# Ledger of designs, part 2: VH-VL binders against Matrin-3 (MATR3)

Target 1, 76 residues: Matrin-3 (MATR3), of Homo sapiens (Human) (p43243r398to473)
Amino acid sequence: RVVHIMDFQRGKNLRYQLLQLVEPFGVISNHLILNKINEAFIEMATTEDAQAAVDYYTTTPALVFGKPVRVHLSQK
Key: E = the ipSAE of ESMFold2; O = the ipSAE of OpenDDE; V2 = 0.75 times the mean of E and O plus 0.25 times the DockQ between their complexes.

## First folded at step 1 (VH-VL)

Design b8 (framework fv_bexmarilimab)
Fold by ESMFold2-Fast, scan of step 1:
Structure b8 (fold): chain C 76 residues (1-76), chain A 126 residues (1-126), chain B 108 residues (1-108)
Amino acid sequence: as target 1 above (76 residues)
Amino acid sequence: QVTLKESGPTLVKPTQTLTLTCSFSGFSLSTSGVGIGWIRQPPGKALEWLAHIYWDDDKRYNPALKSRLTISKDTSKNQVVLTMTNMDPVDTATYYCAHRPLYYDILTGYDAFDIWGQGTLVTVSS
Amino acid sequence: EIVLTQSPGTLSLSPGERATLSCTASQSVSSSYLHWYQQKPGKAPKLLIYAASSLQSGVPSRFSGSGSGTDYTLTISSLQPEDFATYYCQQYGSSPLTFGQGTKLEIK
């Protein structure tokens, strides 16, 4: 039920930008932003919510600071 | 589930090199954000961090011991190896390996040692 | 390096009492990087609280953590027999990663 976001650029309000990508699809239970690499994990309340977010960004570009990022379902 | 187990000699002579292996299951060191650390505890004393290795082969060492320590991984075997040179009786301790996922930015901080091995007592004496 | 000082070194209490354990850092540490561990004799440490106040899965609700800056506290609201153990705080807000010297919680 975890959405994995990759290849974003760092910037002011990064956390807000990342959470905004996922918030429309359901309740966010937790989030973890890796400081060492440009990757983040956002845990949704349900697996269905996480899948909905990933499916949406398969056909619609996910943008962080105006640049496309990758959105996948985490193996966790 | 996640499990870790330490292995290596239980008795080491002064000046010898100690080699300990951490064997784990339930996760892969090829997974982004995964790390394994080594911590030791002399009998009746506090915990002391020794070294850490990340999925991307980035290595961190305790500055007090860095000249004596080498940490490496074999991702295909699910093993992390710690080598410590020039052993001294003061290095007698229980040595632990532990899973430490790197889940942080300045605002989050989920980098705790969440699962530990059982520990292996290494005695240094002649 | 950041030194974590735990007080008291030994805390003697009876079951049912409230325990308050302190951890003081020599420099300010973000609460996100302050964790607490429980260790029983002959066993490996167990993660109890992460990010100063978040309860690890499976840990009883009588345990709680709080604090910010240099001052952190672990509280056990009503001691159970299995809670008598040594407790360690740990930081990685600054390299190197350090542990406190521990507080031993013993039966009075």
Scores: ipSAE 0.006, ipTM 0.629, lowest interface PAE 10.8, mean pLDDT 85

Design b9 (framework fv_bexmarilimab)
Fold by ESMFold2-Fast, scan of step 1:
Structure b9 (fold): chain C 76 residues (1-76), chain A 120 residues (1-120), chain B 108 residues (1-108)
Amino acid sequence: as target 1 above (76 residues)
Amino acid sequence: QVTLKESGPTLVKPTQTLTLTCSFSGFSLSTSGVGIGWIRQPPGKALEWLAHIYWDDDKRYNPALKSRLTISKDTSKNQVVLTMTNMDPVDTATYYCAHSLGELWYFDLWGQGTLVTVSS
Amino acid sequence: EIVLTQSPGTLSLSPGERATLSCTASQSVSSSYLHWYQQKPGKAPKLLIYAASSLQSGVPSRFSGSGSGTDYTLTISSLQPEDFATYYCQQYGSSPYTFGQGTKLEIK
């Protein structure tokens, strides 16, 4: 139920940008942003919500500060 | 007051290169979160995004036109330049430059536009 | 590419009436990257609504936006004469950043 986002750049309101990528797909229950390695983990309320976000960004580029990032379903 | 103004030739022959300059005041393109986009509109048709340049010199191009477009900035002159090669009559349009700010990248302020006619 | 389809293409109404304009995306778009513009003949577009529902400074409160996913709506609660214009939706969520074909709001 965790969406893993990678390869973003640091910037002002980064948290807002990352959360906005997944908000349309469901309720966010938690998040962890690791700025040092440019990765974020966003826990959705359901596995279905997380999967919907990942599936959407398989065909549509996910953008943070105008630049594409990678979106996967977390392996945990 | 923030202002933007497009300048360049109003008449271009087929196969020539178009160069347009966006001159602006009231902000700096070195400020984090600032960008300038180029959008065109053929007479009676919808808006079409062409290119965008950001404060950090990152550039984005419409994939349909990417091979023909170059965008650059000169922060000391407060200018952004768009170059479009191999002009065709179908490229006849009003060309706009527009200011964008923040993480959501909406175009909050637009130049007046410049009509470019491509004809032999 | 994400195609934005606006409906109706032309909407004929009288001053004082409510206008409802639709924008449908071919794929889900984050509401944060869905914006609405107004364009009058011979003029540059003007930003009305950003992030689907946020009113741009200086825009009258009769304008409102709503929606998420693939379906977005612009509403004008009581039309004024100056509101008769063409309205465009735009997405900035994925490249190429696209505009809808526009809805022309005209006097009945």
Scores: ipSAE 0.000, ipTM 0.599, lowest interface PAE 14.9, mean pLDDT 82

Design c2 (framework fv_cilgavimab)
Fold by ESMFold2-Fast, scan of step 1:
Structure c2 (fold): chain C 76 residues (1-76), chain A 124 residues (1-124), chain B 112 residues (1-112)
Amino acid sequence: as target 1 above (76 residues)
Amino acid sequence: EVQLVESGGGLVKPGGSLRLSCAASGFTFSNAWMSWVRQAPGKGLEWVGRIKSKTDGGTTDYAAPVKGRFTISRDDSKNTLYLQMNSLKTEDTAVYYCTTGGYYGSGSYLFDYWGQGTLVTVSS
Amino acid sequence: DIVMTQSPDSLAVSLGERATINCKSSQSVLYSSNNKNYLAWYQQKPGQPPKLLMYWASTRESGVPDRFSGSGSGAEFTLTISSLQAEDVAIYYCQQYYSTPTFGGGTKVEIK
């Protein structure tokens, strides 16, 4: 149930930009934004919510600060 | 069966240039993120740089010692990875390995396949 | 950069005996959200390229014998060879992939 976002540019309000990508798909229960690597993990309330977000971004570009980023379902 | 074959290594003088090639087969090269890793004679492993797939932006990243001197590029139509090395220094002497990432979780810096390597000697 | 430190630099082990290699990272490579340690082990035999042995600290790569096991979490990791075989003579490297990749200095395993 964790969405993994990669390859974003850093900037002001980064946390807000990342959370905005997944909030339309369900309730966010946790998040971790890495400081030394441009990757983030956002835990959704359900696996279905996380999958819905990932599925949506397979056909719609996920943008952070106007630039495309990668969105995948995290492996456990 | 995954194969990576490096070529282009040799003897070069300090300040010189050299271009390495890596021929890839046995996997969908165009989807793979590729790295170069080097090993100085009798020493350990050092990551040199990486290039992402074109679908993922085709961007490059470099280790500090080579930044501004080395350039990584790829030709997906030929399944070939390149390392252009300029302003070579004696400390660049190493076996250069072509490597690919894996599907082992969320990072592309896990090196699941390696080529045999090609030796670059920078000496006067 | 995350600094990886291996110990010992070299060790000599008799055939059939246990070999233990340690790896320490300057900061944790564990992600609490996914509970994964971004730590790999590689084996390099003389004249050959490195070969991936272990990933996620303790997951054995396909084809790697059961005598190889990885353990540890956070910043301290161990690679164990339970019963050393002649073909295990090699230099072993740990690597973190939590951030820009860095390798340990290597541990040379030889037969006594």
Scores: ipSAE 0.000, ipTM 0.603, lowest interface PAE 15.7, mean pLDDT 83

Design c4 (framework fv_cilgavimab)
Fold by ESMFold2-Fast, scan of step 1:
Structure c4 (fold): chain C 76 residues (1-76), chain A 123 residues (1-123), chain B 112 residues (1-112)
Amino acid sequence: as target 1 above (76 residues)
Amino acid sequence: EVQLVESGGGLVKPGGSLRLSCAASGFTFSNAWMSWVRQAPGKGLEWVGRIKSKTDGGTTDYAAPVKGRFTISRDDSKNTLYLQMNSLKTEDTAVYYCTTEGYSYGLRAFDIWGQGTLVTVSS
Amino acid sequence: DIVMTQSPDSLAVSLGERATINCKSSQSVLYSSNNKNYLAWYQQKPGQPPKLLMYWASTRESGVPDRFSGSGSGAEFTLTISSLQAEDVAIYYCQQYYSYPTFGGGTKVEIK
C-alpha cells in the first residue's frame, strides 16, 4: 500500500508537492521523506489506491519542481 | 428510498458561471464519495470530477477539460453536493449527473445516479 | 488517463438472439494482488440516467437478469446478453475505476 517516489530535487514545499502526486488516488495514512537520498514513501489507506497512483504515472509524467520523478509500488 | 436530485441547470452564455446542486436522501451522504458525470446531447458519458468523503480527506479530483474552471464541494449538514462552473464554454453543454462511487458495496463503480440537469452554453 | 474503446458503435440483434459488446482498455485494469478487474458496465435507456449492470468485470448488480454476463481480464472485456429482450434496447457503456474514471464511447443495441 506504499508508493515509492525517487529522483526528486529538494526545494521549498517539497512535502506538499510529493503528497499532491498521490492525494488524488486516495487517503494518505503516513509518509516518510528521505531528503539525503531523494526518496519518499507514501502509505495509502488501501493497496488499490497505491496501485492506481503508480499505474497512472506509468503513462503520465510525475513532475516535482518541473522535473520527472520515478513512482513505484514499494516492496517494503 | 435512495435518491439523488440535481438542480440549477439552465441556459448561460459563453464565459458565464452556473452552480449545480445535488440533494441526497435515503443513505448516509457523509460517508459517500460523490462524482459529477456529464453527457453532451447525443454523445457518451464523461467523468467531470469527484469529492471524497470527509473521513477520506474531503479532497477533490477533476478531469483535464474542467480543471481550474470547475470546483466541487459538499455540505454534509445539508446532504448536498455542488458543482461551481466558471468560464463556461459551448463544449460544456451537457446533462450533468451526480452519482455515488460505490456507496452500496464499498466499490468505486457508480451505483446511485440522479436524473440529471441540463446545462446549455450558447449565445 | 486510461482510454476505453468499445466495439461495435451499434448493433441490431433479433429478439432471443445473443448480443456481444467488446471493451478494450489502453492499459491493464487488473490489480494482481487481489485479482480483481476494476471494470464496470452500465445500461442507459432513452431519457434515463445510466444504470449499473456489472462490476468487477463479471459480478452482476442486484436485480440484473442472468442473461447479462461479463467476461474478460486485464485489458479486454466483453458484455454478453444471451437472449435479447425488448427491454434491453439501450446504449451500453464500459467504465474503468482503476484510475480516474473513464468511459467507453458506448454501444447502441437495437432490435433487428
Scores: ipSAE 0.000, ipTM 0.601, lowest interface PAE 19.5, mean pLDDT 82

Design c5 (framework fv_cilgavimab)
Fold by ESMFold2-Fast, scan of step 1:
Structure c5 (fold): chain C 76 residues (1-76), chain A 122 residues (1-122), chain B 112 residues (1-112)
Amino acid sequence: as target 1 above (76 residues)
Amino acid sequence: EVQLVESGGGLVKPGGSLRLSCAASGFTFSNAWMSWVRQAPGKGLEWVGRIKSKTDGGTTDYAAPVKGRFTISRDDSKNTLYLQMNSLKTEDTAVYYCTTRSGWYLGAFDIWGQGTLVTVSS
Amino acid sequence: DIVMTQSPDSLAVSLGERATINCKSSQSVLYSSNNKNYLAWYQQKPGQPPKLLMYWASTRESGVPDRFSGSGSGAEFTLTISSLQAEDVAIYYCQQYYTTPTFGGGTKVEIK
């Protein structure tokens, strides 16, 4: 039930930008933004919510600061 | 400042080929998903196909009536979108628009070119 | 392929009166996980490309007057112009983007 976001640029209000990508799909339970690599993990309340976000971004680019990022369902 | 300009339309005989171009300016073309939409004279809008950004895999999708005959490509160095039309039929006669969405791609289109007319007739 | 059907094909409305356009999809365009309807509305005037009016069924595009409103969910949608102005004479199209995009056949709005 974890959404893995990769390849984003860093900037002011990065947390806000990342969380906004998944907020429309359900309640966010936890999040972890890594400091040394441009990856983040956002845990949704349900597996269905996480899958909905990933499915949406397979056909719609996920943008952070105007740049496309990768969105996958975490296998961990 | 944001602009799309189509070109390459004209008269072609059934079975012929034609290539359309769409020149983009005022936005970061390389990040955009680009679509072609057509409109036959006096008729409604019909989505033709799209191409994703290279970062998103650069893949293409086509509407059933054109699949196998039309090819969409892009040249990010020239900010240009292309539509290669082969085996043209009279029912392909239409104004062809290139279009995209500003910001993130929602599948709804706020940026449109003026269109270029393709006439397929004997 | 999702088929979009609009009704009526044309309507005539007096200035200042309400215009209502209907749009039906052959299957639901509501994504249950995000509760969003993948539906847009466009306005097209003669000699011009279409102009986006509405997305997510009821979210008005920037610069679009508030007399335009969208409603509906799932497979049935409505575009309402609460007080028709002369400048609103146009053809209106609905479009789904739940799958690869498809447009409705259009509804011509004229003054009577």
Scores: ipSAE 0.000, ipTM 0.626, lowest interface PAE 12.2, mean pLDDT 84

Design c6 (framework fv_cilgavimab)
Fold by ESMFold2-Fast, scan of step 1:
Parts: C-alpha cells; sequence; structure tokens
Structure c6 (fold): chain C 76 residues (1-76), chain A 122 residues (1-122), chain B 112 residues (1-112)
C-alpha cells in the first residue's frame, strides 16, 4: 500500500509537493523522504488507494518542481 | 550516518579574516541546501546564511548583520561547505554550526555539526 | 525580519509535571496557500548542537517522545512536555522559516 516516488529534484516545499501527488487518491497514513537519494515512500490507508495513485500516473505526468518523476507501487 | 564536521575556528583580532570549512558525508551533498547558524557564548541561535544546490542556482543569502562581510561557498567535488568571514567584529564571536535540511530547502534544520568556536578579541 | 519572542526565559518544573513554553512571532507564519505554520522547535543540551524536535508547529521529528507536543497557529505557539524527565533538562528554541530564518531567545527548562 506504499507509493514509491523517484527521480525528483530537491527544493523548497518538497514534502508538500510529494504529498500533493497522492492526496487526491486517499488518506496518507505515513511517509518517508530519503535524505541520501531522491526517493520517497508514501503509505496510503489502503492498497486500493495506493494502486489508484500509481495507475493515474502511468498516463498522467507526475510533476515535482515542474519535472516528471517516477511513481511505482513499492515492494517494500 | 549523516555527518557534518566543522573546522577552521580560532582566535582572531577585530578587522581580521577567517575561513571555516564543513566536511559533509553520508548524503548527496551536491543536492543539498546548506546553512551556517551561530551561537554567541551563553546566547541564543542566529542564522548566518545559506547556499542553494547548483541545480537550484547555487545562490546565497545572508542575515543582515553579516551581509557584505561574509561569503558562503561550496565545493561539491570535495563535499565541503565554506564560510569566509571578513572584517570580523567582537559581536561575531560564536560557535558556528554547519547545518542542512534533509527534506529540501524549508530552512528548518535536521542535521547539525558539532560546531567550531570563533573568538574575535584584541 | 520576523522577531520571535519566547516566554518564560527560564522554567523550573518537578519530575513528572507538565512544562509549557510559549513562542510569539511578530507576524503570522501561517501560509494560507498550504495552511501550514512555518515553525520549528529545537532542544539544546550543554556542549551539544541543537536537536530538531518539532516542525510545522506540531509534527514530531522521528525519535522524539510523545510527551513532546506542539500547538498553536498564526503568531502564537506552545511547546508542551507532558511529564518532565531528567533527560529533558535543556534550552528550547522556537524558529520560524516562513521568511529569513529567525530563532526565539530560548527557554531554559530545569528540574525543581
Amino acid sequence: as target 1 above (76 residues)
Amino acid sequence: EVQLVESGGGLVKPGGSLRLSCAASGFTFSDAWMSWVRQAPGKGLEWVGRIKSETDGGTTDYAAPVKGRFTISRDDSKNTLYLQMNSLKTEDTAVYYCTTDSYGDYEYFDYWGQGTLVTVSS
Amino acid sequence: DIVMTQSPDSLAVSLGERATINCKSSQSVLYSSNNKNYLAWYQQKPGQPPKLLMYWASTRESGVPDRFSGSGSGAEFTLTISSLQAEDVAIYYCQQYYSTPTFGGGTKVEIK
């Protein structure tokens, strides 16, 4: 039920922009933004919510600071 | 295992100059925005200035008391942050901390070095 | 610059009792577009660098015990330690990051 976001650029309000990508799809229960690599893990309340976010961004660009990022379902 | 290690502090006379270094490890330094924060003996914390990552323009900003006298720079090939301090005043006496915000550029500070003491005295 | 004012300057509290620290900003640090308060709290023990406790006024940093809580919005904020432990003896600072970062003067928390 974890959305994995990769290849984003760092910048002001990074956390806000990352969370905004998934908020429309359901309740966020947890998140982790990695310090050493440009990757984040956002846990949704349900697996269905996480899958809905990933499915949406397979055809619609997910943008962080105006640049496309990769959105996948995490293996954990 | 994020580590920030400051060095270069010491005793200097008013009007003198000093350069501080901060050696960073355990994270991708080139992506990070870096700040200097100082603390005068027995006093509170004061933000000194910040440098953005090269990808975000590499620009610097400074607190009013140090603007025109201090210069922040970085060497991403060495994972090192610098603070060049010129025209030092007794009011610049402080422990200087190197710091970063791991979540971006909000400028709240989740990693700090141990600090290096700068004493400006006659 | 936004001026941050903390009260009291020092506070003596018995072990297990509640400690309350106040922080006031000279202007609102609430950003209307994201509804976030750009306020952080730090703990500093003697001889150590400051440690981040709280950000966005009320979000605890990882590893920070539940006895620490932040509240408030706009220009008036509070850090509460619900049951003071011996290891909580420190100076606490608030900081705004709505504009150029500025810190409060600090509140020293001691055991009675």
Scores: ipSAE 0.000, ipTM 0.609, lowest interface PAE 12.2, mean pLDDT 85

Design c9 (framework fv_cilgavimab; at its last look DockQ between E and O 0.12; V2 from the best seeds 0.00; counts 0 for: pae E 8.7 > 2, placed apart)
Fold by OpenDDE, look of step 2:
Structure c9 (fold): chain C 76 residues (1-76), chain A 123 residues (1-123), chain B 112 residues (1-112)
Amino acid sequence: as target 1 above (76 residues)
Amino acid sequence: EVQLVESGGGLVKPGGSLRLSCAASGFTFSDAWMSWVRQAPGKGLEWVGRIKSETDGGTTDYAAPVKGRFTISRDDSKNTLYLQMNSLKTEDTAVYYCTTDEGYYDSSGLDYWGQGTLVTVSS
Amino acid sequence: DIVMTQSPDSLAVSLGERATINCKSSQSVLYSSDNKNYLAWYQQKPGQPPKLLMYWASTRESGVPDRFSGSGSGAEFTLTISSLQAEDVAIYYCQQYYSYPTFGGGTKVEIK
């Protein structure tokens, strides 16, 4: 139930920007941002919510600071 | 309570060197990106540079006017941020503030500043 | 770098009157992805560091009085003090954080 976001760039309120990508799909239970590798892991309350987010961004580009990012379901 | 206390400012001749320190407390310093911002007497604010957290690579970025002359570093074990200034110029005269870049992580947009330390470059 | 231009350089306003400060960026600081303006306003009093007043162009920082408001979008922004108080005498700066931080030249607000 973890959403993996990759290839984002830094900006003010990065946490907000990243969480906003998945917030519409359900409750966020935890998150981890790894700027060194430009990756973030966002844990959703349910697997269904995480999957919904990932499915959405398969057809709609996910953008952070106007730049496309990759969104995948992670087992971490 | 977040506190940032700059030190090391003083009078230095052109071409000289000076190292500023910023003692941080009230937050997990090692996780924070930190910046230096300066303000010449009676003038506006100018971003000097920043250093990322070690976890995020610990890399630095600098403003064009100071690039190659200034170096930002940190000692997480001492909760201290540094600004090594070499080849100082008269136009480097300013109050130097250390600031947190927690706004990159905090959705509240919080921004913390020290009281600043004055650097005067004069012959 | 994004250049920030403030106007006026100085402003004298009577107590209780409206103070208006303008800020223009050389390019838009509005991100289409989140529809937010990466623009902040600071207040600086003598001998003090800048204090954050506003972020996202129009969101007041905690503790900032309601008389302060921010408006604008894209490349033009305004800070308004609806009713100037004595404690509002200061220099105000706009700042963009769309890219590496740059500040406006500042606007000195004083009592007429």
Scores: ipSAE 0.026, ipTM 0.712, lowest interface PAE 5.4, mean pLDDT 89
Fold by ESMFold2-Fast, scan of step 1:
Structure c9 (fold): chain C 76 residues (1-76), chain A 123 residues (1-123), chain B 112 residues (1-112)
Amino acid sequence: as target 1 above (76 residues)
Amino acid sequence: EVQLVESGGGLVKPGGSLRLSCAASGFTFSDAWMSWVRQAPGKGLEWVGRIKSETDGGTTDYAAPVKGRFTISRDDSKNTLYLQMNSLKTEDTAVYYCTTDEGYYDSSGLDYWGQGTLVTVSS
Amino acid sequence: DIVMTQSPDSLAVSLGERATINCKSSQSVLYSSDNKNYLAWYQQKPGQPPKLLMYWASTRESGVPDRFSGSGSGAEFTLTISSLQAEDVAIYYCQQYYSYPTFGGGTKVEIK
């Protein structure tokens, strides 16, 4: 139920930008933004919420600081 | 408007204990990492430690001079940050500031600061 | 620990003249993945808490006048005040946040 976001640039309000990508799809139960690598894991309340976010960004670009990022369903 | 208000400072003898509080308003406290920074009279700034949000594990990190003596905790239901100070030494005498800590993953440094509370450790 | 060293300890500058403060880190604070320097500058006036001026070495915090500029990369950084105003009298601190935060010793800026 975890959304995996990759290849973003770091910046002020990074957390806000990342959470805003998934917030429309459901309740966020946890998140982890890695300090030394540009990857983040956002846990949704349900697997369906996580899948809805990933499916949406398959056809719509996910943007962080105006740049496209990769959004996938986490394998773990 | 973001506000941080520290309290609990005072005079304590070496070996004693004090608990500082920081009341937060104007932002989503439960999502924020929080730090304590101190400044001895007439001296520079020294980072004391931080606490992560509960969603990031709620873990704490401490500077070497205070590790094992100080404990940082938070009560998200009250929007309050705490610093429990044990085994106080004269070199712990300082103004203690509560700060928001967006430096870890937001790369913004210590954004907001309170006015500070003075802790004096003296016999 | 990353050790931060500032120079000079104090600096007297006439109104309208340029003030330059230097900051050195004991190791690079440049994060290669995002090409950002994890370095901030703070201003502290007597009796007040520090105020964030600058982050990522050269990005001004909202509301900070453009006479303040940051430069440098890796382990050597500079804060410049292009035209010193009376309100700029303060102690300035650099700070790295590449690892556990550490501050420089501060530079006191005074009017001549």
Scores: ipSAE 0.013, ipTM 0.655, lowest interface PAE 8.1, mean pLDDT 85
Fold by ESMFold2, look of step 2:
Structure c9 (fold): chain C 76 residues (1-76), chain A 123 residues (1-123), chain B 112 residues (1-112)
Amino acid sequence: as target 1 above (76 residues)
Amino acid sequence: EVQLVESGGGLVKPGGSLRLSCAASGFTFSDAWMSWVRQAPGKGLEWVGRIKSETDGGTTDYAAPVKGRFTISRDDSKNTLYLQMNSLKTEDTAVYYCTTDEGYYDSSGLDYWGQGTLVTVSS
Amino acid sequence: DIVMTQSPDSLAVSLGERATINCKSSQSVLYSSDNKNYLAWYQQKPGQPPKLLMYWASTRESGVPDRFSGSGSGAEFTLTISSLQAEDVAIYYCQQYYSYPTFGGGTKVEIK
């Protein structure tokens, strides 16, 4: 139920840029952007919502500031 | 368009108190870390302190010269940042700027600044 | 705290010539995990608030002309204006944000 995003570049409004990637797929219950590491974890209300987001970005590029990022389900 | 408007500056005697406000618009204030920076007349810039967004813990950090005397707070329902200044000293005389910081995790420097409000501490 | 030292305090440069401003930190501001230098540059024109020019040492803020460039790593940094224009007359400040922010003392740039 946690989406893991990595390889993003830091920039203004980074939180908004990251959250908008998964917002279409369901309710976001929590998020964590790691301190000084370009990784983020976005918790969704259900595992189905998180899986839907990851599945979508398997075939469609996820972009932050117009650049591709990696999106997968967290095992943590 | 991002706007930051400071108010509440003025003349105050040493040992006195003053509260500054910063009205914010044009961005999602509740997501932002906010900072105060001051500049004594004819001098350089000095960071005063910061308050994080609620989602990042809402905690504050202060520069050593003001710690224990100044308190930063925010009201996200009013898009307003505050600086409560107590036990004022003549060396606190400066223009006080409200500025945005997009958080330590994704820091890009202090990217938006208000016009500042002058605080004069003098006998 | 991390002390930021700028040099020179003031410089005069002919229109169209190169201006070079140096900034030194008392400790490294390079974070090894992301390999970024947590250093920013600001421009302050008379009667105006400061304006962010550069962050992460060498990344230009949106709308900043490409004649401005930043270089350096660790504890020593340089802001270069490759072809000085009249509107570039200002005081320039470096600032670290590796820890609690601190600013350099400023460098005033003038037309010679």
Scores: ipSAE 0.012, ipTM 0.665, lowest interface PAE 8.7, mean pLDDT 87
ESMFold2 (binder alone), look of step 2: mean pLDDT 91; pTM 0.930

Design i1 (framework fv_ixekizumab)
Fold by ESMFold2-Fast, scan of step 1:
Structure i1 (fold): chain C 76 residues (1-76), chain A 121 residues (1-121), chain B 112 residues (1-112)
Amino acid sequence: as target 1 above (76 residues)
Amino acid sequence: QVQLVQSGAEVKKPGSSVKVSCKASGYTFTDYYIHWVRQAPGQGLEWMGVINPSGGSTDYNQRFKGRVTITADESTSTAYMELSSLRSEDTAVYYCARDYDILTGYYLDYWGQGTLVTVSS
Amino acid sequence: DIVMTQTPLSLSVTPGQPASISCRSSQSLLHSSGKTYLHWYLQKPGQSPQLLIYEVSNRFSGVPDRFSGSGSGTDFTLKISRVEAEDVGVYYCMQSTQLPYTFGQGTKLEIK
């Protein structure tokens, strides 16, 4: 039920931009943004919500600070 | 400043539906989740579900077997909770509550005054 | 679902004396963000629940210093250093580490 976002650049309002990518697909229950590497894990309320977000971004580019980022379903 | 005002008490027949409203004021309605929590007479608090007013996405407690529907109207800053197929066990006070900003925390900070729903046999 | 268990279920305290309420969760409430999402609410007779303590130990705005929270993992405590008449009601712990949000069964605080 976790969405894994990778390869973003850091900047002001990063947390806001990352959560906004996923917010339309359901309720966000938890999140973790890693300090050393540009990766984030956003836990959705359901596996279906997480899958919907990932499916959407397979055809629509996910952008953070104008650059495409990778969005996958977390293995754990 | 922040205020959640709920609709008045209702008496319903078994098998009917009830729709409770929760009007928000004093903040930007679409920036905070709204949760619904109920309390049967003499019992504790039971979480029912949540809505993101920005876009209307919802999540529900499975214990209500698809009987609950939560909606939000951004134009009136009002959230609604509809519970169908009412039975006597649904007699309770129903509360709406605001969830602290999803960006900074997860807790219910402000609550409505509650709506008593009585299911009469 | 995470199960929250409170002890005691009721206590009666002489005004000015301390009170302590325990809350135990069926699994750790430590979230991957490093935060522990355990909160305490007070429901006074005939009123809505009101937030007292959020994220284990932080007092909500307007809450008197006599209230304090502590704990980690699965064991948490709410303490009132000097109980006053206005503290009467039912105290609930709540976890929001995962959905569904779950509450303890409540602890009724009465004055002797």
Scores: ipSAE 0.006, ipTM 0.643, lowest interface PAE 12.2, mean pLDDT 86

